VH-VL binders against Netrin-A (NetA). Designs and how they scored, part 3

Target 1, 267 residues: Netrin-A (NetA), of Drosophila melanogaster (Fruit fly) (q24567r46to312)
Amino acid sequence: EPRACIPDFVNAAYDAPVVASSTCGSSGAQRYCEYQDHERSCHTCDMTDPLRSFPARSLTDLNNSNNVTCWRSEPVTGSGDNVTLTLSLGKKFELTYVILQLCPHAPRPDSMVIYKSTDHGLSWQPFQFFSSQCRRLFGRPARQSTGRHNEHEARCSDVTRPLVSRIAFSTLEGRPSSRDLDSSPVLQDWVTATDIRVVFHRLQRPDPQALLSLEAGGATDLASGKYSVPLANGPAGNNIEANLGGDVATSGSGLHYAISDFSVGGR

## First folded at step 2 (VH-VL)

Design b4 (from b1 with heavy chain D54N R98S Y101D G102F S103W G104S S105G A107S, light chain N93S L96Y; framework fv_benmelstobart)
Fold by ESMFold2-Fast, scan of step 2:
Structure b4 (fold): chain C 267 residues (1-267), chain A 121 residues (1-121), chain B 107 residues (1-107)
Amino acid sequence: as target 1 above (267 residues)
Amino acid sequence: QITLKESGPTLVKPTQTLTLTCTVSGFSLSTSGVHWIRQPPGKALEWLGVIYWNDDKDYNAAFMSRLTITKDNSKNQVVLTMNNMDPVDTATYYCAHSDYDFWSGYSFDYWGQGTLVTVSS
Amino acid sequence: DIQMTQSPSSLSASVGDRVTITCKASQDISNYVAWYQQKPGKAPKLLIYDASNLETGVPDRFSGSGYGTDFTFTISSLQPEDIATYFCQQYDSLPYTFGQGTKLEIK
């Protein structure tokens, strides 16, 4: 009996190299903040200290629910710089999904783009857009119909739906020729990649009450407009000072991009 | 209670730069966006631009080349600067509050009183 | 740009009447529509957001409905203080755009 045996999809990203354009603590100790239950908690990151480091390598390791590992970007200053993660698969894969698991209490991305390369990073094309404002930021409709004439084009997904802690992209979902992939050179080319690049463009605003809250264990100096909190994982007696009168959202908020897992289904 | 108030010159000559200040109270510029909207006499409202809680900005493309919005969170002030004013820019200028909600988008729940800016020689 | 077309441009009604204003978007804008009331010499006041949600403090006689391209705003029983110009606004995409306005007058 003739049978066409195609290998099962595996996590092609497992133990693959990931390069981040920004990592918390890479240029010296920095402060990042997590947001939960109308409160913010801020901590120290430092790439020279294994207990306070959050490298991109953590994105493609084994995920353990009892010990969640995260990559964290440097805190964003609002200057318009994008943050990127580039994953090299090493060879051409036929991709079925790309999934980014958000770090549990970190700020959520509002807008981002997944790009793919078929030439080992020499050129990039959009694979999927994500945004609460698809038309506004990317000029793409949030509800695009896909026919045979455009099934090889990137769409934009509206991320306004609650209750999800991950960003997921199914490469073939909603594309008419997906059931006959072996007969569609267009879709075969569409799903083929050697590298994936994620570009973070914008963060979602955390709960306003949490964004303006004082850190647990913090102290306020009203005369100087500053507050002081103990350094997380630092030596006893060390504190971080911050300016209460500054731009909390960009210069004192500790807002950053944080991802716990980066997985790619491929064969 | 949320309040906004526009201030600045009421008369501008053609080719001059307009600078308007919006002073806010009852909310933090670190958590909410502030929009600028204008209304020529007897005409519809025109959205000009916004500055977000994180200092990002968006502008109406029709005005982008001559329009700048900045803010100072510590002073509770948002500043609109518009270059090369023309008589057709005569309008009442408003600043307005919007709390960006992931599901509700941008509707303007509180407005300043407006300031009429007349552009003439 | 998304065009917001209001009808009618002006409307005369009596106290107690049911008043309906419509707004049509040139493109699908889901439910991202707000309605405002503007009295002479004053700033607009938000009445309805997300097409059908009543803003806090706004009387129950005001309501909105619609999805996609066709939206309606209704005053179930007109009161003298409701005499104003009413505007719709879309916030689906930039630039945000407003309807031309509907001027409501008492007969």
Scores: ipSAE 0.101, ipTM 0.636, lowest interface PAE 6.1, mean pLDDT 83

Design b5 (framework fv_benmelstobart)
Fold by ESMFold2-Fast, scan of step 2:
Structure b5 (fold): chain C 267 residues (1-267), chain A 120 residues (1-120), chain B 107 residues (1-107)
Amino acid sequence: as target 1 above (267 residues)
Amino acid sequence: QITLKESGPTLVKPTQTLTLTCTVSGFSLSNYGVHWIRQPPGKALEWLGVIFSNDEKDYNAAFMSRLTITKDNSKNQVVLTMNNMDPVDTATYYCARIWDYGDYEGMDVWGQGTLVTVSS
Amino acid sequence: DIQMTQSPSSLSASVGDRVTITCKASQDISNYVAWYQQKPGKAPKLLIYDASNLETGVPDRFSGSGYGTDFTFTISSLQPEDIATYFCQQYDNLPLTFGQGTKLEIK
């Protein structure tokens, strides 16, 4: 039997404050697009219109499968600035999982990192990496194993697997002392956090046919002549800029990061 | 100690509905997923479905039309419901724990299993 | 569905022997393979995950290797308590699928 003094885990993120570095429609009405079955569907976001707003605060609300609410970043149109979500837990929690539920039909992240803080956001350390290019982008093996001497190290998970509806990280998975956490001060320290930060680095490339339809349909500002899109096939650590009219150039692609739920298991 | 225990009827008639309950102890359903697996006598293991900590569910397409998995975290219970039982559904049914990680990794703790026989 | 084919279906070996079981996936599943031991009348027990990682508490005579489509499970020195049926399982894609099992017996 488990010890009576050990509390059960709960969703530590419920009703917790979340700050996004970028939210669709925060600088005036913007256009975002969803890609499915070789088709592109574009919509307007505007933070001043409740019917067209997609705020980060909805990420820690109750999850409703009948009416999915999403946070959406601003569309990627400039140079390769990262997009971040910062969740403040308010106090130290022992964390068992971090889960991001992907927004339906939204572009999928290719590369991202989960960081943790134990000092209320003053310093951050990597918790888990996700990428199709673990070694190239983050300098980490795609299938890293953890022994007792390094079981507090962040690993990198390969996202080249078939598309799933969520990005999930189990804090203790594959760590030798995981089955006896109470006897491991190293793992107790590893799973302890006051804040979680998700950093999105790259989006998966949309279907070429959908991008060609954007080129044929025209652009919002032909004089701009260029755009910047994080691409799955891009060099590690770089963002790719292309001119309008190039092989993969597009203006108004509507590519953006979108998440419907941000859950953190803790006690 | 971490345990999972299956309970429910051991004999079901053809066309009836099977309801099995998995009661967990030593961990919280708010942080772990639970799989249902079955094994016909002398045959291989067959995956039925899973329910994750956030109530998201995935089912084997072969069973999805007649299979439902639900849970009640406050009762420490996961419930499998399977409609229209047939003699070929005779098997030992297991529930098993998973670290709630999106790639459905290996199942670390299993219940003892419950044999369900479907016959008239 | 991804098909997992185990070989052999059964084998007999003597105590102290090196035992090897193979598992072949119908498509590339990277390293997303687990191996289970099932003793007669009991639930399966996880031995290996991610093709080569030993589960906590599992003796080091058990090992796994492989990547892509071909996977191997090895017992370096067979013990009497190792008599069981062994199953491989992929978790690269849904539905999760298991091999048909390899029944291990002592000569």
Scores: ipSAE 0.006, ipTM 0.402, lowest interface PAE 13.0, mean pLDDT 79

Design b6 (framework fv_benmelstobart)
Fold by ESMFold2-Fast, scan of step 2:
Structure b6 (fold): chain C 267 residues (1-267), chain A 120 residues (1-120), chain B 107 residues (1-107)
Amino acid sequence: as target 1 above (267 residues)
Amino acid sequence: QITLKESGPTLVKPTQTLTLTCTVSGFTVSSNYVHWIRQPPGKALEWLGVIYSGGSTDYNAAFMSRLTITKDNSKNQVVLTMNNMDPVDTATYYCARDSYDYVWGSFDYWGQGTLVTVSS
Amino acid sequence: DIQMTQSPSSLSASVGDRVTITCKASQDISNYVAWYQQKPGKAPKLLIYDASNLETGVPDRFSGSGYGTDFTFTISSLQPEDIATYFCQQYYSLPWTFGQGTKLEIK
């Protein structure tokens, strides 16, 4: 029986259906690449081959501690390609957390948004933003303090500062009425959802040395692993740095989104 | 075009409260972030705090116990209130606009600054 | 708090010289660095943002570079009107912090 002051929560995402707008190998065999330190490793994905398939349904399976399985999107073909994961909870839940575990050695998201629906996917509202450019991309401060006047609003968190192996969103953390949830209709509405949608907007740019090796066939070796490219027709001294935080994914780079686990705490 | 102008008292006694108003033109405080930054004579700049377009605020922890930033969207004004002023708070106080088209945190337009002297 | 350390604290150079100022962060701040010019009695003016991007209307002799902890600001050919104090600023983590400034003089 539910208790107001000591809520019981379960992983509401367990065995729930997850639909990805893009999955590596769904349109035939494709090449994806992983970037670690200054090295690049590329592999083949193919949805018709169980040993080379990375489907979204594995995201809500029982955790396998011996074998880490990943969902992988199709490799991005240009900047600004959006990829979505939609999780259907089947009924209304009061949510306490949404957690995405990043696939080991995969390119990291730069910008993404978690949306929620209370009407089974007919309408969506933002739940949490993540970005290295919160203000520029979403018009929201990166490290905003939450008071009673704005506790029912989505915030924006910096994904790249510091680096983490997971993206975690605690729905009630830092919200003053969280201890009085039963007496706060606004906050009860805030945490209620029937579906969760994750929208990936941008990938972090990988190490410049690894990216140059990919583009030049491995011929370039930079001691610092970094470079800057002069802006075409720009004023003297203007450069595009290799560290622009995933602003552009190079076509053919094998950059993709990859997640190993998608969990949601709810009741 | 775009201007910010600080106004308020130039002389404050120790333990009194300072109130400064930043009046902006050429943009709206309802769609931009406005910061307060100070500079003691001959020293480095110190960031004090920001008020966001939605009305929420962030403060430098060194000042948060005595600092409040508010705004009036209809007047296009941002107000800094700092309690318990001390002689070490003598500085030129600036309001500045955050560069919305860039990554948050750089200041593209500044007010002229107002020198506030704290003395008995 | 992130500390920004500028070198040198003062610099004398001749018109036409290449001038270089450095700024070191106490921790990795990616590319979240701005550079400002401040003339005596005036408010700071933004010159460079995101470590290397030139602000609109700023002369092309000014440039910036760097990533992580080490950042450089350069004036390719010093002009008399460039005499000022220059400040770096990090906006990686609150509170925003500034370097102590570099005073540039003509010799």
Scores: ipSAE 0.006, ipTM 0.400, lowest interface PAE 15.1, mean pLDDT 78

Design b7 (framework fv_benmelstobart)
Fold by ESMFold2-Fast, scan of step 2:
Structure b7 (fold): chain C 267 residues (1-267), chain A 121 residues (1-121), chain B 107 residues (1-107)
Amino acid sequence: as target 1 above (267 residues)
Amino acid sequence: QITLKESGPTLVKPTQTLTLTCTVSGFSLSTYGVHWIRQPPGKALEWLGVIYSGGSTDYNAAFMSRLTITKDNSKNQVVLTMNNMDPVDTATYYCARETYYDILTGPFDYWGQGTLVTVSS
Amino acid sequence: DIQMTQSPSSLSASVGDRVTITCKASQSISSYVAWYQQKPGKAPKLLIYAASSLQSGVPDRFSGSGYGTDFTFTISSLQPEDIATYFCQQSYSTPYTFGQGTKLEIK
């Protein structure tokens, strides 16, 4: 993972409003699942129950290792649009880092994009891409050389498949003009933002066997991109079928996006 | 019915450019990636590269300086172009469909029949 | 690049025998392993994916197991039509790589 820049800056995201496009339990009680090595644990989320709610407001509160609070998206079914988190900083900041702390034991993002706005959300530009498949999903190289000709462009960073505890982006790291920011209008514009938007595109796959075990007694047909499960108390050949889709999550998997902290270094 | 079929020259002279076409049916190139794999006589399979559903490509570093994969979704065709052919490039060339769904990448569920390309003077 | 080391390179067995082929990855690849059957003059056919999942239409005498770096492919009771070369493949990262193959023959 990239390290945050060393300069002394404040957390500009503290107590800032965050809007999530999807929150677990907002459409009635739902089941989400966590994967630990070879095991799956599923739980209920419900926004009407304080003991089972995981709201976006927990993302910018004080992050405390003794009392971790999480936001959780609705379970992904492999269909529909991406999940987004929009953070309003309230004024223009010079940003040095953006960090998302992952919820313990939750599924990890495989592919996501950080966007920035300098006009209070009227327009957005890519800031950083993350993916195990940079070329496949974003059309960008996984390892991009940065020189003066492209120092104001978003890069795509590989997400390692061993689990990581956080997603970190250092805004100036590897950019040639970073040592004298005052002399670079291009980089001054690059690091300036009023709002940050995180777009989650894809979840990391748990061990394939653990995920396939959700369909015990069923079959997966690679050719059709579907899986089928025999119906309980149904006649032979009567199966529940689901389209596996192009996304990492399947219907019934309980895979979801979960973040415990959203912090932004700025001044 | 899902099928892939390779076509192109069976004999290529050293230093010439090889062009092979993979014609697909029963699925859309806008939803599935297509890979090229080759197999020299009596040897193991060797992965050459892929063109993904969105049009981006990945190549095996050993071939990337002389290999290009393109496609035309409207014609249901994927084209492999390899420059500066050498006798060691003699092999059966296959195109294959990538499994594209949320729990897997990489397994090839459907293959073309393969086309033998011989490189000799 | 991830190297897939397959053993043995060739194997002779009798009809009805239990046949085992192994594959070792140079680094941990979870269960992102597939096994293919290739008959002379034919394209490879997918038998096993995700290390242990049987492809639709493939007889249940074929099975796979393993996790991390060590993987095994088994034919529980060899049939004459199973005579072929078998290959393992990792799909954990590009470039995708294959084992060197195991040629299976009847005694």
Scores: ipSAE 0.007, ipTM 0.534, lowest interface PAE 9.3, mean pLDDT 80

Design b8 (from b2, 15 letters changed; framework fv_benmelstobart)
Fold by ESMFold2-Fast, scan of step 2:
Structure b8 (fold): chain C 267 residues (1-267), chain A 120 residues (1-120), chain B 107 residues (1-107)
Amino acid sequence: as target 1 above (267 residues)
Amino acid sequence: QITLKESGPTLVKPTQTLTLTCTVSGFSISSYYVHWIRQPPGKALEWLGVIYYSGSTDYNAAFMSRLTITKDNSKNQVVLTMNNMDPVDTATYYCARDEGSYYDYAMDYWGQGTLVTVSS
Amino acid sequence: DIQMTQSPSSLSASVGDRVTITCKASQSISSYVAWYQQKPGKAPKLLIYAASSLQSGVPDRFSGSGYGTDFTFTISSLQPEDIATYFCQQSYSTPYTFGQGTKLEIK
């Protein structure tokens, strides 16, 4: 006989607009690479070709149970700009979770931030930080004590597991007023959002053995121990160069951000 | 062209405060991280702390209560201050640069080091 | 804190020998390992970063490998100028920690 019912949570992101600051193949044909079992496999992306396009819109579409669809950023060149995904919920929701399902065999984010907006994208505030370097990159402690005085603050979570399939953020976890949310205007405001923005700052480095895998069309200079491969979208004569006994240049690694699903629990 | 140089007193008495300055050239500390590392004679390297390009700092917990790292971007200088010096703090002190790139997590250029002896 | 354990603590080798030093992290640190060379009275010099990347200007005889917890540093053909103490370092999380060092001598 309850008079006031707490409504069930829905995926507030379903069919919601998602805008990516970077998408593989948007500037002409580009090369991206996947990493599996110590091996590197590189492929072409091109937004003008439906068979080689990986748009952000696929993040909020219905999942195809027999095929996983991914959004992919442009490849990172070593001194890259941040990559962002902005999701507009269309109205105010009380959020319970934000989940990013990682694209299979894609490089994983090392550092990222989830921001929220309550004014349709006019202003943004941090919601949750993720990093193996919380203090270094974000100036926040890796462990924070949460009490009533700071339960409306963003925390930084250590990314210590190298193999994960998703990044999950529970908005109320560890916050003292979570059991009585209706009596906490501060926490109600904290979980309320009209938009979510994910900012990717850094990728985890894959296994060096995979990075040194030889590519089709590459050439090896035995005297210097170097390997080079032509860049499909680069200037004439622009090659990716790698030492067989050393490092593969980041610009040639095909490292990129890739997400298969973007879900937001809200009511 | 990239250089770092530590400067400051080479002899400190017990309980005194140590102040060391790292002066860099060939790059800007507004775009790079600078670490402080020490090495007691004949022993391993010991990380003390870092100041990020943003001015934020991280310290080794063993030294956090008496260690402060600051910087002045206009002078291209990083300053280490360590209180309550003890003979066990006798070591060569180094400052070192860190680019902070996602595949380049290392201290690529080091100062020459300055030996600080703590004795009465 | 992440502990870095180097082995051996010292070794003697002849010019032309293949020299291998290992470093073990107390937890997984992906590829966030660097190797440094320190000659007597000098500052450390970066040789390898990101576990396997050769620093610019460093001879090709130096190499690194490993991922997770187990890392290896190799000199393929020892030269007299390579006599030094070698240190591994993790940069996965603060505090950044160094191994105890491996002293390399000519026999």
Scores: ipSAE 0.000, ipTM 0.409, lowest interface PAE 13.2, mean pLDDT 79

Design b9 (framework fv_benmelstobart)
Fold by ESMFold2-Fast, scan of step 2:
Structure b9 (fold): chain C 267 residues (1-267), chain A 120 residues (1-120), chain B 107 residues (1-107)
Amino acid sequence: as target 1 above (267 residues)
Amino acid sequence: QITLKESGPTLVKPTQTLTLTCTVSGFSLSTSGVHWIRQPPGKALEWLGVIYWDDDKDYNAAFMSRLTITKDNSKNQVVLTMNNMDPVDTATYYCAHEGYSYGYDAFDIWGQGTLVTVSS
Amino acid sequence: DIQMTQSPSSLSASVGDRVTITCKASQGISNYVAWYQQKPGKAPKLLIYDASNLETGVPDRFSGSGYGTDFTFTISSLQPEDIATYFCQQYNSYPWTFGQGTKLEIK
């Protein structure tokens, strides 16, 4: 075959620089919250305190199951608070996957986009969309037919109902020329990147059952515009507080983006 | 049953600010999107903007510089504010429910509409 | 913005006739098209969504078809109560846009 030995795919993101547009505790001490088993748990983040810091560098460090490290964004406030993670690979790679492992017990993203750059961040193109509302937010169908005429186009994956512990994107899955990549300049261009950018657009709603509970028996603080309701199995005074999306700092919901690992398969 | 109702007919002078309230029932503003659409007399429908359950908003670029949509979940109300009104803004204004709760994005239920007249 | 062009702008038909209205998008919009009926002085009513799905409670004589850029709305046997203006709409991309409308009158 007229090719040099091709290296095996590796985690091209290992020890690669990652820049986050937002990190919890960067603007002074902040509070973030996690929702698990109908319980709300809030904690302090502060980038000046190593014991309470959640920096982006933890995303590309060695993944250790005995000591999970997370990056956390600042709590989301207002509509259009996009949060980005930009990973620089340092050179052109042929990419086979992009995987974001969600931080345990963290709120899940509802809508996000993975972009790629082939010119070291000078221009970006969509690589993969994820959303519970693919057509509404991105103008993309949730179930798109991929043929040879459009195998270089980004698709959108529906995240409406599955339990999600990670966000995974396989660059070649469902693309007809994937079995003969060497003969497809279009697909070779598609999988080539020097940088990856993840843009988080919105968080999933809290537990739908919790939302119904807020409507049925919740308390509303008119001055702050927030709702609270006691948790069924929680200790006295433990409440779910919600301003759904938007004014999280005022409501005290502490909803934020949190990722434990950012992996990219490349060669 | 889902219903939406716009605030009553309004006369607005040129350069003044329009404020319309949409009161909803039969669904929660914490789980659905509400859109504003207008129709000048004898003309086509024109989409203005939307506010979603998570306070995410999208506006038609033609109106974005003077249009604001807000909501108060506890009052079951969505408010459209449009400043610097002009006679060409004379139209029937509708609020509408997005059918997302039933699996599609089309406007399944509309308010009755309210006539906004802009004249001196 | 995606432009939605309807044809015809108006038509006259007799009770029992098959009526067809077309809508053309300026770019591909998959099947993200809705059709609405609007009677004088009333709000629009959803008839068809996702190009071909009939809304609950809407009579079976109404149907839609199409994909990409070309869409068709059909009334298989016109009834007197169907006198109205009909609009197509795309919801593939913001801003959501409507056709100019087709005014249907009885001969």
Scores: ipSAE 0.000, ipTM 0.404, lowest interface PAE 16.0, mean pLDDT 79

Design i1 (framework fv_iluzanebart)
Fold by ESMFold2-Fast, scan of step 2:
Structure i1 (fold): chain C 267 residues (1-267), chain A 121 residues (1-121), chain B 107 residues (1-107)
Amino acid sequence: as target 1 above (267 residues)
Amino acid sequence: EVQLVQSGAEVKKPGESLKISCKGSGYSFTSYWIGWVRQMPGKGLEWMGIIYPGDSDTRYSPSFQGQVTISADKSISTAYLQWSSLKASDTAMYFCARHEYYDSSGYFDYWGQGTLVTVSS
Amino acid sequence: EIVMTQSPATLSVSPGERATLSCRASQSVSSNLAWFQQKPGQAPRLLIYGASTRATGIPARFSGSGSGTEFTLTISSLQPEDFAVYYCQQYNNWPLTFGQGTKVDIK
């Protein structure tokens, strides 16, 4: 009876603490937007509406069946605004997967990096990159040949379309020694972590039809903005003001990062 | 309210052993590193080492490796700094401090009140 | 080991005046720099982290700036309770290292 086998992998993230660098509503009432059927729908998050915004610690709860529970970042206004989720496993685990479940109808990440720590957050090293622009943003090829000499290196995965429901990273996939993990110190070190950090670098562009709908608005207040143009038909010319929060594609778009579940397979 | 409470002042002779303590409260003790910092009389601050109480992962400054032992008992939320044989040069104020992380780096945010250790004949 | 050098060793300032303290790292520490205040007989108190972010409860007269190797702590309109020793600390590389301190003195 071989009961002395290596333990099975479990969800090591269950009930583990998660800290977000940014949460919608923590700095006061803020506006975020969802995109469905080529249309933009915007909502307000603040501390009085828990059904629209949840703290990052809810990402590792197993008690709730996920249909409406989403952590959301504050709306992003610049390309320099990174958002981070840090998950502490509490002890060293050998990891087999990292999965982030995306919120329905929320904007999708374009570029992000998963980092790992083996020293409880004192130092971080890249574990996996995701981007539509692997070479430009991270200096890594979108597809990399992996042999025994480089199987302990982070790779970059192309963020493919159509719209996906999750971001998944399999730690051992495509690594030659994965079949003999228990005999590979190099791969055991590679998959070992005490903490996982997800850094979101940029969002995918909003649906082009939704952006066109905003731009075609004329004297409308669709996205919290107004339009102002000289009125030629008046006996005395009038101006209708246009205020759209500055950059319609960024500041006024309500773009944000949103995740409903954070799971990590480990042993 | 986060608090770190250290043991009282000690007066020792060279060659004696000593173990001082730092008790954390008001937060998850096993989720934060606890560091130890020495301050010699009239001098600045020197980091000695750090421990993660959840799994007892311990890191030392090169200057203090082998000179002291850092440990923790998570059942009573207490970290320890220990000498097997004190020297007169160990006379100093010893602080414990909690290590907080933000944006991939860590700094000391809450400090204990300090334990004065005097080693003389 | 990254060496942190503070200047001046002692700064004499009258109440109500501005105090400017410098901290230099022997190599880049990005913005991973903290400032601490220590009064006689007390533990250090965190003032600034991330080079420029004030810690909770720290008065607005304290401000930090800089990145890489050159950092500055500024105290506008110095108050009597601000006379203390100030330390900078880098937390970019192990081992963690502190500057030798700048004493802000009266007169």
Scores: ipSAE 0.006, ipTM 0.526, lowest interface PAE 9.4, mean pLDDT 79

